# VH-VL binders against Large ribosomal subunit protein uL3c (RPL3): the designs that were tried, part 1

All scores and structures are predictions.

Target 1, 266 residues: Large ribosomal subunit protein uL3c (RPL3), of Bigelowiella natans (Pedinomonas minutissima) (Chlorarachnion sp. (q7xyp4)
Amino acid sequence: AAAARASSSALVALPGGRMIEVPHMTKDYRDVKVCSRQRKWEIREHMRDPIKMGLMGTKAGMTTYYDDEGIAHPVTVIALEAGNVVTQVKTKETDGYDAVQLAYKETRDRTIPWPERQHLRKHGNVKAMKHLKEFKIADVSEFTPGQQLKAEELFEVGDLVDVSGTSSGKGFQGSIRRWGMKRGPMSHGSKSHRQHGSIGCSATPSRVYKGLKMAGRMGNERKTVKKLPVMMVNDEEKYIVVRGSVPGKKGTIVELRPTKIVGKHC
Unless a header shows other numbers, all headers, positions and changes below count from the first letter of the chain; antibody chains aren't numbered by Kabat.
F, E and O are the ipSAE of ESMFold2-Fast, ESMFold2 and OpenDDE, as the mean of both directions, binder to target and target to binder. V2 is 0.75 times the mean of E and O plus 0.25 times the DockQ between their complexes.
[cut] stands for letters that were removed.
Atom coordinates printed by the task and the answers are left out, and those that the model quotes come from them; centres of patches stay.

## First folded at step 5 (VH-VL; framework fv_zigakibart)

Design c0 (from z1a with heavy chain D56S)
Fold by ESMFold2-Fast, scan of step 5:
Structure c0 (fold): chain C 266 residues (1-266), chain A 119 residues (1-119), chain B 107 residues (1-107)
Amino acid sequence: as target 1 above (266 residues)
Amino acid sequence: QVQLVQSGAEVKKPGASVKVSCKASGYTFTSYYMHWVRQAPGQGLEWMGYINPYNSATKYNEKFKGKATMTSDTSASTAYMELSSLRSDDTAVYYCAREGWDDYYFDYWGQGTTVTVSS
Amino acid sequence: DIVMTQSPSTLSASVGDRVTITCKASQSISSWVAWYQQKPGKAPKLLISDASSLESGVPSRFSGSGSGTEFTLTISSLQPDDFATYFCQQYDSYPYTFGQGTKLEIK
C-alpha cells in the first residue's frame, strides 16, 4: 500500500477518510524563508493595511519535513471541510465595527440550535454549519453573504499565517442537542420535523441560548501560534500545509489568519 | 399550496441545448434550495445538483459539471437548468425538487419535463 | 460515491399483505435516508425522512427503520393505491445517490 513505502511522502488522513501524500522536502528549510522582492513589497503593503481575511480549517494531522542537515521540522496538515462561507458582513456604519462572519463545517439542521439555524438562513441562506466565527478585517467591501471563500485566493506558498485553536486534546462536540434528545409521547419524526422547522422550539435569539451554553466546555482556551510558513495550498483536495505545530489534537477546529506584518524587516 | 410547475416537453437534435424551467409558488422562493434530478427511461433517479436562489450559488454532481448550468430568477420565482451538447443518453425526465426545511430530503417535486434527444 | 442497493427489484403482493423493501448503503450513512414513492407518469413523493420519520399526510401503514448501512421500508396491509416504484436516497454526503428502485405490483 502507499502508506507502507519506505522513504516516501508522508500520508495524512483528512476527515472523511481521504488520504493525502505530503512530500518530504529536500530543500534547506531556509530557502522557504527567503523573502523575494515581491514578498518584501507585500510585507511593506501589509504594514499599511495589517488585517486581511482568513479561513477556518480542521487539524488533520502532523508529519515531518527533513532539511539537508537531517534536522526534523514538524508540518501540520489542515483540512478544509465543507464550509468557509461568508454569512454576515458587519460595517462600522451599521454595526460599529468591520467584520466578516464565516461559517464552517456543514452539518444537519437539527444538530445546531434553532436561533443559529435561523441566523444562517437570514444571512445568505447558508446551509447549517457547526462553527461560526467572526473575522475583524480592514476591508469588508469585497465580501457578500453566501460567498464561498477559496484558500488559493487568500494564501500563497511562502505566506506567514497565524493559527488559532483550542488547547483541548479531544474537542468536546456537545452534550445537548435539542432536536436529538428526549421526545414526548406521540413524538413522530415527520410531525416533529415539520413543527420544529416552522415553529421555534427554543428560546428566541434574545433569550438564554440553552443548548449552546450547555454543549460547550466552559474552560476551553483559545491559543494562537504565530508566523507559520504556508507550505502547500490545495483547493481541489481541500487542504493547507503549514510548517510547525498548531494548537490541539487531530480534529481541532482552527482559524488561519494572515500574519500581521508589524516591524518586520524581511 | 406549494407548487413547482415545470416547462413542457422538448425534442432536440444531438448537439443542441435545452433549458428547462421550474416556477415555484406558495412559499418564499429564496428560503429553500432547489435541486435538479433526472430519470432516464426505465432507470433510477440521478441527482444533478442544486442552486441557492438567495444568491445563485450552485453545487453540481461531478458527472454534470460543465454539462448542466443552473440559474434562478428571483423576481419570477423560477429556477432554470440548461443542458448543453445534448447526446441521445441525455433523453430523460428532468425534475426540479425543493430541499426540506429541516434537512436535505426533497419535500416537493415538479411534475417533470421530458427531454428527448433524437436524430 | 455512496452506492445504494435496493432489494427486491420487483415485488408482487396482494392487497392486505405486509411488504418490506430493503436498501443497503456501501458505507455508513447514519440515518440520513429518505424514501420516495413514484406512481406511473408522476413525480416522486416523499414518504419517509431520516430513515424513520413519516412525512405529514402519508398513511401510517408506511414505516421506515434502520441505521448505518441497512434500511427498510415497510407497508403494512397493502392497498391498491400503493402500486408504485419506491426509491431510497442517501443525503449523508455529496453527490446524493438513489437506489435503483423497487417496483411494487398488486395482483
Scores: ipSAE 0.295, ipTM 0.680, lowest interface PAE 4.2, mean pLDDT 80

Design h10 (from c0 with heavy chain G100S)
Fold by ESMFold2-Fast, scan of step 5:
Structure h10 (fold): chain C 266 residues (1-266), chain A 119 residues (1-119), chain B 107 residues (1-107)
Amino acid sequence: as target 1 above (266 residues)
Amino acid sequence: QVQLVQSGAEVKKPGASVKVSCKASGYTFTSYYMHWVRQAPGQGLEWMGYINPYNSATKYNEKFKGKATMTSDTSASTAYMELSSLRSDDTAVYYCARESWDDYYFDYWGQGTTVTVSS
Amino acid sequence: DIVMTQSPSTLSASVGDRVTITCKASQSISSWVAWYQQKPGKAPKLLISDASSLESGVPSRFSGSGSGTEFTLTISSLQPDDFATYFCQQYDSYPYTFGQGTKLEIK
């Protein structure tokens, strides 16, 4: 029905069943402008974060948006799952470079090794997370361990963002780890091995802890799509919508960074 | 050993506020989340929310947003929960509970603070 | 919100009996269930986590089982100290929710 079409919104599902309701994009889309020219004072005033601090998200799905001319544009919905919490802040003086480690996608303590859990507890007392990425930025002074980053504080409609994702590799990954399948997931023996009072503090493999930094840089092939306009930012419903396609399948973890605009006439 | 000690019973009039304390000992206070759970007389347990004592970040059950305020004092290893605009249906025992290192269940509980709201 | 429903609400038993308490979730919660024991005037005490993992210091007569939407707590040979109220809790998703409780009392 015509009246129903005028008021329609899209439902986009994450892998795992969570639903995101995305309103029709007509008003936001029309106002998006792309300018490659950088102006020191005007750009800094317009853009909330000129320092390229970003956040992480999960590719929820794609849809098609039609402009006033009837031209189809791909639009990507990026879910903001529980996370985007600052863990370790690195400074040039102490670590040789400025960076903010960001943890993303809360998970069960069961799914990460004790040394990784210790790292998160040491740096902001952060919940267990599946993903940890370093964002190298010019000024880390406004970030502290344990800080929750808000999309609406970092991005506004009309901003340009670069979206990076790790494409799912094709090929044999090996069988699932036999240790994880050795006994039933609810085994009494497995739980007794996880008793906090005896084991947690004594087991300190620094090797796994050190590997956490490398995990943030390695993985399958990384792809970046640059200069995607931000169409919507919604912290309450936990999503960002960008114009264009982003790397990977639904469920791919992506990094969003503000685009650096330099030197070209707008 | 780990211990959570809560403040004593409170009797308040409707419209007043109350602040319950939970003093932690026997572990590093800033390394564990502290949760608050209430139990109305003769009823079950209801989760209110948590605070991260490291940075005072909080998460509330929607039912308690605007009603409960959680804070912590790291120097005193004490967590606080304040209820505002008290009503008779806020009468309950309020517990602080520490989140386990291993997962999101509660391994240690305070003894409870009875809050009674009556005229 | 995930609703946790316990049955029975009250259970009468004698010392030495095997008793079973059931907890049902309104949606699948994998194994993310804890069981607590509460005696009158006291705080709850953790018995079992992850549906079946017995906590240190809890007698071996207590056991848990289940996954998905149905979970059980079993006491294999009831002792006098076991007369209490038992609660299940899900920690699959926020807000965390508890069952209404099962009161275990002397027959």
Scores: ipSAE 0.070, ipTM 0.573, lowest interface PAE 5.6, mean pLDDT 78

Design h13 (from c0 with heavy chain G100P)
Fold by ESMFold2-Fast, scan of step 5:
Structure h13 (fold): chain C 266 residues (1-266), chain A 119 residues (1-119), chain B 107 residues (1-107)
Amino acid sequence: as target 1 above (266 residues)
Amino acid sequence: QVQLVQSGAEVKKPGASVKVSCKASGYTFTSYYMHWVRQAPGQGLEWMGYINPYNSATKYNEKFKGKATMTSDTSASTAYMELSSLRSDDTAVYYCAREPWDDYYFDYWGQGTTVTVSS
Amino acid sequence: DIVMTQSPSTLSASVGDRVTITCKASQSISSWVAWYQQKPGKAPKLLISDASSLESGVPSRFSGSGSGTEFTLTISSLQPDDFATYFCQQYDSYPYTFGQGTKLEIK
């Protein structure tokens, strides 16, 4: 019965009600190592693991994977809706900091206000999208406006990821407001982008954990779950599966970042 | 838990400057934007601008550009708003208000600082 | 600038009444509206965000609706604590702007 359970596939509903079938997962998850206390200390000594690029997704739901012992392992399916396109690349010289702005979740053009659509068109000729999020990373040189990011290029089975989201489902919509709220969006050189520092807090995952605990705003509280093992990555069928639970209800927009301290370095 | 405590009432003459403080506690000061909003007696709310304490980046309502200066002191978890060249129509209660990460609305407000400009 | 027009400017009602306050934007602002309650001598308090999302700790008798240019705040069964001034705020574009306020008074 354990072997039969282990061979089953999982059906998960996307936020729009469409179903996707998550095939039987590989046994590569058994190779995922959690860094020992000693290994974490060695990595910390070097402090050479840079902050890496992530992507955005939508929580599709949770399911159960059964192993050969019949033990249930909770997994979360994160849908990769149309999006994850680079809009703007910020540099220390022009903007005071290095970051890649990522647009997520295509929508009907008429749904997005004209200033936001102008911003997306100006920065990489990107289609109308609902969410815009800035990722502060160590090296922005390999990213270009209009570039489509692929999960399989950023993540591998066995990687550890930090997943951030919000229980209200608003998530990063605010970034679009802020980005498109400048009066007279301009097609100018460096001057139009010299300091756009008020998009939001320049928080790393650890700072999000410490700074965004809001007792008075439980329904809109941002949460981060760290070190979730990646079980599956599928760019063709547009999903990623992680072991464990991620913040929020089905339909919550989530941010996936490679864990800075652990992962393949273990 | 979360508290924003502002400095006391000020009475100033036209042409003077005033600096209002807003001390934050109960959260990580650099993880939230701090906005300033004023309210003239018996009138509505008027947005002045914001500061991002993490990098000191500011955005001002055009009406206050060159008149209001927003700063912050991360070691003291305190935001400041200075108004120069005061006029009688600057008489108002000045509020600091916290914006959650990328949410644009204000979840916590300071108690307000009354600034009276006598003419 | 986006102009936010509230109506009525003053509303007289009795405990137990259903009251509705309207806020109109001079141009489309999608759902980027917040509602605040302000009692005399106190700072405003957030009630509703994103036009319809009830803030944690706010009684369920408060609700918000609307999109585009017309938004409403409804109190389904007025309580003594609800007599206050209510403001809408748009955060679609800079500068952020507020309605003129609606003063809810005991009839």
Scores: ipSAE 0.000, ipTM 0.393, lowest interface PAE 12.9, mean pLDDT 75

Design h14 (from c0 with heavy chain G100H)
Fold by ESMFold2-Fast, scan of step 5:
Structure h14 (fold): chain C 266 residues (1-266), chain A 119 residues (1-119), chain B 107 residues (1-107)
Amino acid sequence: as target 1 above (266 residues)
Amino acid sequence: QVQLVQSGAEVKKPGASVKVSCKASGYTFTSYYMHWVRQAPGQGLEWMGYINPYNSATKYNEKFKGKATMTSDTSASTAYMELSSLRSDDTAVYYCAREHWDDYYFDYWGQGTTVTVSS
Amino acid sequence: DIVMTQSPSTLSASVGDRVTITCKASQSISSWVAWYQQKPGKAPKLLISDASSLESGVPSRFSGSGSGTEFTLTISSLQPDDFATYFCQQYDSYPYTFGQGTKLEIK
């Protein structure tokens, strides 16, 4: 079946090796509602959607779909690996703010510290996960520890989402684990020599520091692409397709948050 | 001392429903996932799904979605598995099994409940 | 779904023999394999977890090995109490799947 298909660009591999085919999309013809200038101003000024819950996913790859006019549109397939389970629910009364903590990517990785595994078991009896992220949202009352979040309940085709890419090195351990010193050598004591340009001094010409020793450090880069349209949501096959590029290479863990929209109807 | 004690054998006619129970003792019931596994006569083991007793969240093997329903009662430390629209090929021994806290293999099993579907 | 294939399906042996049962996964499952022993009319009993970890209370004559796609259960010196059916199980991904079983019987 896959070998009989003519379009290899429509096939994207999910983590675990499963292949999915993103079908060719078509645009629906529809009447466009026209808002008056006054109504558009009122919507921008007074009508706001509350911040809604999001999900985590893994960038699976990019492909192309062609519309009715034959125009190519880049799309990104985001896999939903085992996870997206609510762990801790924070409330203004107890914690000073409303938030839902979400665990993602079930694992048996023995490098996950025991205190972090205890945290997951204490908050909803949740299986060990590689990534833990807090989502600050307007209403946490519908969420409970241990709840499985479903993409089709949170997102629909046509929704706009903000996608943030997060380094895998900033997973569960970086969110919960307490910093501490242990007996033994430290990895970031290692140093390397590299060139370093000096910056910003009217009395100092541009400088290159040869042989500058620098301690290594963990990556902590985070990038967000906003207002990406959702093209497909499939809970059974565990993926979401968005129009456009998302941060990072294949395998990057991403956070999908609904774009805060001022006045959804016009 | 961990024990999982299941309900007694059931004989049902095709089209009926059956509800099997699994009473846990010797540990904190809500701290461990409970799985259900069946074994047809002379055949191997087939995983049906699990329930998280903390919040009653479930995960089913696709083959059993819409046919099996897993529930739990924390006050009674009891897990339940109900099969609807029984057919003769549902004749099997049904086991509950506790998932190890950290590594997800089954460390304790119930003694099994024989369900026979015959006309 | 991950398919677990056991060989042999039936194994005849005598007390004192060294026996090996093999389990093959259709895709890599790291070391996420458990081995269970089942006697007629009884529930399965855990023997080995994580491919090679001996469960507490299980005799040391039982051992497991393997990683990736091929796993083995070995009984170094077969005892009368060991005649039973043995199953491997993967718990790498859902749905969890079992091998079809290996019946160990008296030669």
Scores: ipSAE 0.298, ipTM 0.653, lowest interface PAE 3.7, mean pLDDT 79

Design h15 (from c0 with heavy chain G100T)
Fold by ESMFold2-Fast, scan of step 5:
Structure h15 (fold): chain C 266 residues (1-266), chain A 119 residues (1-119), chain B 107 residues (1-107)
Amino acid sequence: as target 1 above (266 residues)
Amino acid sequence: QVQLVQSGAEVKKPGASVKVSCKASGYTFTSYYMHWVRQAPGQGLEWMGYINPYNSATKYNEKFKGKATMTSDTSASTAYMELSSLRSDDTAVYYCARETWDDYYFDYWGQGTTVTVSS
Amino acid sequence: DIVMTQSPSTLSASVGDRVTITCKASQSISSWVAWYQQKPGKAPKLLISDASSLESGVPSRFSGSGSGTEFTLTISSLQPDDFATYFCQQYDSYPYTFGQGTKLEIK
């Protein structure tokens, strides 16, 4: 009898144990064509929106597809856990640069430091999130504190993205709170009455806190893989699939940033 | 002086909809999440979902998706919960409850709104 | 969903008794448990948070303990005002779930 070959679906587990089926891709996403010198010059001259907003996600796993030549192509499934909420919007006028701060991965208050909890509540009344990242972008006018970002609004199939891996957590936590306590003055929109001259007076969330160390981020190595084609975007099932290998193990928190315009429209 | 005051009892026929209100006072309304919890006669408490009054973001218990709709009016400091396509098993007391800022339990509750669905 | 199972469903006791109500979670929830008291026709009232933290204004005869999957609420010397239904709640993960309740009644 003639041999029969069956295509098997790839199952990838999302955080929380939910399984999704990612079909094996038969469409070959060829290598991105390099722009000519003249085309690169034209793109430079018309730099309308060189840096666009990105998202954060969690590496869920990898699978593979085979093109019509039998060549294996790795693909990575990136889960979108609870989060991707805008917190602080920075402008050139107030902060000297344009950026959108994004919070990712909802967690309980005790897992993050008190200053970060106050910051989230001040900027959109956002629940405690484990990760905060700043995205420097060309136009911040479309973003407001508390806004939920959706992957299908930011990315399309065929887009090129740069994916940066980041180590989860800083391992800090600690505050003694009164049982049955009410929210602090900061969560009510009022700043501490001791705004001047007190060691206990907190800096505003829109500025770098004086005397606070960021030692928890020291020793972490950031790895970036550039120009990965987006193969699937699904807001309902909360995932993005990219062609290629993404830094880190399953469970690594990643930043998805659109690749700069050079090399995309050639 | 934190207080949550809910609208009065409602009697509805099957297929109708009902909208329950919860007026908050004594605190900054937009700084605390508001949850809804129901209790059928002689039964325990069942969590329905929450709303963030700052941005109207909601989260529903899967059991109530497509059945309950939560909204809020910041200028009135009032949260709302609407139930559509009422059935007899929707007969219950509906509570609004404020979530603490520091943790995720309920420090203040409304007095409850009795919704009776009968034909 | 995390299932919270309370025992007993009903408890008969006399004024002055020491009573204990147990709440078991279907999976580990650390200490993310609150206890509420509900009197007939009234809304629930918070008694205990974080498994063992007594809320302001709640009498010291109330105490909570436990971690992981087993939690207890204890009333050291029962008063007439304490005859009510008691509920445990987990807030480890969504959806939040409550125990079925323990009705404390006069023996």
Scores: ipSAE 0.230, ipTM 0.601, lowest interface PAE 4.3, mean pLDDT 78

Design h16 (from c0 with heavy chain D102E)
Fold by ESMFold2-Fast, scan of step 5:
Structure h16 (fold): chain C 266 residues (1-266), chain A 119 residues (1-119), chain B 107 residues (1-107)
Amino acid sequence: as target 1 above (266 residues)
Amino acid sequence: QVQLVQSGAEVKKPGASVKVSCKASGYTFTSYYMHWVRQAPGQGLEWMGYINPYNSATKYNEKFKGKATMTSDTSASTAYMELSSLRSDDTAVYYCAREGWEDYYFDYWGQGTTVTVSS
Amino acid sequence: DIVMTQSPSTLSASVGDRVTITCKASQSISSWVAWYQQKPGKAPKLLISDASSLESGVPSRFSGSGSGTEFTLTISSLQPDDFATYFCQQYDSYPYTFGQGTKLEIK
């Protein structure tokens, strides 16, 4: 038993084959602290702007850490692939609500439909991205089209985050049929259809089929796990580690949002 | 008519800095990425990085990270590339080049700026 | 980094000849290749994008082909204006890389 536990790997593979090791954590994130009057006031003031900006990521895998009491806790490693770039910023005055649209996972122009590519060019002149998600937040004034978001600026160790998994069929993926859209030769010549078709031939159809089956059984395409403690944030190596399980299989695109703080709770 | 016009030749001492400009005309400056490419004597073309003039976001070739700084001035439709701590091996012709509309090839190039570093 | 290797490095030819320049990538880059022409003292000019797409205004005697790791630029009937250095470039992955160039000289 001891020998088996000692042989357990803490390594998790990120997209691209890079391996990371989740360091041993001695902090028990389950501990509840008593709020001071000052802290309760700060939480109450936060309620004026309760919804903060988040990020997108890719579920890389799971591993286990042991706390000081020897209790096993599952942790999820979420990779931050190229992306997390602001595209469209919506305001209540112009659009009827405040939101920041975020593009995630850079790809080549031919892998997305032409209207989606033009949308990215119109809003910040952003590189082609596979996923586009809107984040409704309280204050959009700090965000501009084309802005790169950094995980270390949004999250710190010990923060609580809500993690939502989305199936194919949201944002740009929602506009693409299983077989993809055929653009024809628009500017880049003879390889358009071949490259578009070959991109998903072995993996994309299977992934789409699996997503459809799961959505049917679950009754929806999205699941959210709330209040997961952040254990690590690493912008250089492009990952975040949260304590707990995140819905979806390895490779699922996820949204990370700071958990809303309410004045009656710390 | 699309034109990219670069600043004139520079001669610098080792340790100095140089700032090359690239003035764009004939198109919407903020709608196209601007790249920088150098060509050293006896060597081929070498990609340095790009800037998105819409928001000044940059991406550098690791080789030039900390050495080159790319900026842009939207009101002047001008991109800049500053090279610091010059060495003799920085002697090259520096080009600005516009990224194509449909993909990442370079459809228009500036005439080039010769930077000579000699002691 | 993806290494782009051109062959030959220098090619001597006469007006009217059919000229072929090859570019090999160290790994598969699909068809994300551009070809540029550079005359002495001038900036490079785009000839071909996406391995085979002819740039507007470029004479039809120029053509490109290839996919994966091997790409070819062909000039079907060489003209005096074609004596120049030719470069291939991959834009599949960062950093973008160029071939070392092929100098086309009068025989």
Scores: ipSAE 0.111, ipTM 0.578, lowest interface PAE 5.6, mean pLDDT 79

Design h17 (from c0 with heavy chain D102S)
Fold by ESMFold2-Fast, scan of step 5:
Structure h17 (fold): chain C 266 residues (1-266), chain A 119 residues (1-119), chain B 107 residues (1-107)
Amino acid sequence: as target 1 above (266 residues)
Amino acid sequence: QVQLVQSGAEVKKPGASVKVSCKASGYTFTSYYMHWVRQAPGQGLEWMGYINPYNSATKYNEKFKGKATMTSDTSASTAYMELSSLRSDDTAVYYCAREGWSDYYFDYWGQGTTVTVSS
Amino acid sequence: DIVMTQSPSTLSASVGDRVTITCKASQSISSWVAWYQQKPGKAPKLLISDASSLESGVPSRFSGSGSGTEFTLTISSLQPDDFATYFCQQYDSYPYTFGQGTKLEIK
C-alpha cells in the first residue's frame, strides 16, 4: 500500500502537453558530487571567465530519485520552451557594460507591446517573446543578435547551476480572481490576447477587506537556489533536469545561470 | 511591390537531391520569416518549415527533419530549400511563402517550383 | 498535430449564389485561422487572416467568422472569378496545418 506510493511518476508533462519519461538514474549523489580529474581540469579552465552565459526555462514538474539507501531525492524537470534567442548584445564601449539580452517563450505579436515587438525585430529579427531578460557576463564576443542558444553547449551533466524564479505566495484566496462572467466564444476586434474576452459583470460594490493577515496578500519575490547539480541536458527533447527543488510552482519561468566558481570547489 | 521568384522546374531520379531557390524583392529580406510549403499532385498544402533570414535559424516540421535543409543568402535576398534522398512521393510543387507582419499567416507566395522524381 | 477538416470537399454553385465553407479544428485554436484561394496552376492567395480580417484588395463579398474550433468562409454573391479551391490554415501551434481544401465548381 505505502510501498506502492514510494515513487512519484517518472513521466513528466512539458508545456504544450508533450510527455517525457525521465530516465532512471544509475548513480547516486556521491558519484555526481565527487570531482574527477577531468572535471577539476574543466573547472580550472572555466574560471578564466567565471561569469558565463545562462538561459531561461519553465518549471515542468518534479520527480523522485531514490539512492542505494532508499533516501528520496527530489529532481526538477525544467522545460525549454521556444525561445532562448539572443536579442541585444551590450558592450562596455557602446553601453558601459557587457551583457546579453535573452528572449524566451515565443508568443503572438499582438500579445506584447508594440515597442517591445520593434525592439525584437531590430535586434536579430526575433519572433515575439513573452519574457526578456538581461544576463551580465564576462565575455559577450561569442554572442550575436538572433543566435539560438543550445542547452547542451552551455551546460553539461555535473555542472552546478543557480536557478532563479519568482516564489509563489500562499497568502491569497482563489475566489478573489474568479468573478469575471463569460459569454462563450466571441469575436473581438483586438487579437492582442488569445482570450475571447468577457462582457464582464459586477455585483454589489466589492471591496477587499482586511481579514487575518492573508487576505489580499501575495508573495511575489525573486528567489535563487544555488549550486544545483545538473543531472540531464537534452536539446532534442528540450529539457534540463536538476537535483533539488527550484523556486515557484509548476509553470514558473526560471533563469539558469552557471554557479560562480570561487577557488577549487566541486 | 513584394515579389518572390522561384527557380524553374526540376526532374530528378530517385536518390538524387534538389535545391530550390526563392528570390525576394520589394522588402527588407532579413525582416520577414520565409516558410516552405509543398503540394503533392491533387493533394492539399503541407507546411515544411521556416527560416529566419537574419540569422539562418530554422524550424522544421518533424516529417521533413533530416530530409529538407533550408538556407538563405542575405546578400542575394534568396532563400533555399534542399531535399535529399529523393523518392517518387517527393513529387510536388514547392512554394516559398513570406510570414505576415502582424502574425503567422502567409501574405505573399512564390509562383511554385515543380519537382518531379521519376526513373 | 492539429487536424483541420473542411466541408464540403466539393461545392457546386451558380453565379450570384451565397456560399459557405466550414473548417473544423481538432482542438481550440482561438482565432488563429487564415483562408487562401488557389486557382489551377497558381499559388495560393491570402483572403482572410485572424479568422475574420479581410486582406487588402480582396473583394468585400468575402467574409470570415468563427472562433475556437469552428470557422466559416462566406462568399455573399458568387462571381465567375471565385471558382477555385479554398484552404483554411491554423497557425495556433507548430506544425502549421491546412484543411484538405474545398473545390468550388460551376453548377
Scores: ipSAE 0.053, ipTM 0.552, lowest interface PAE 6.2, mean pLDDT 78

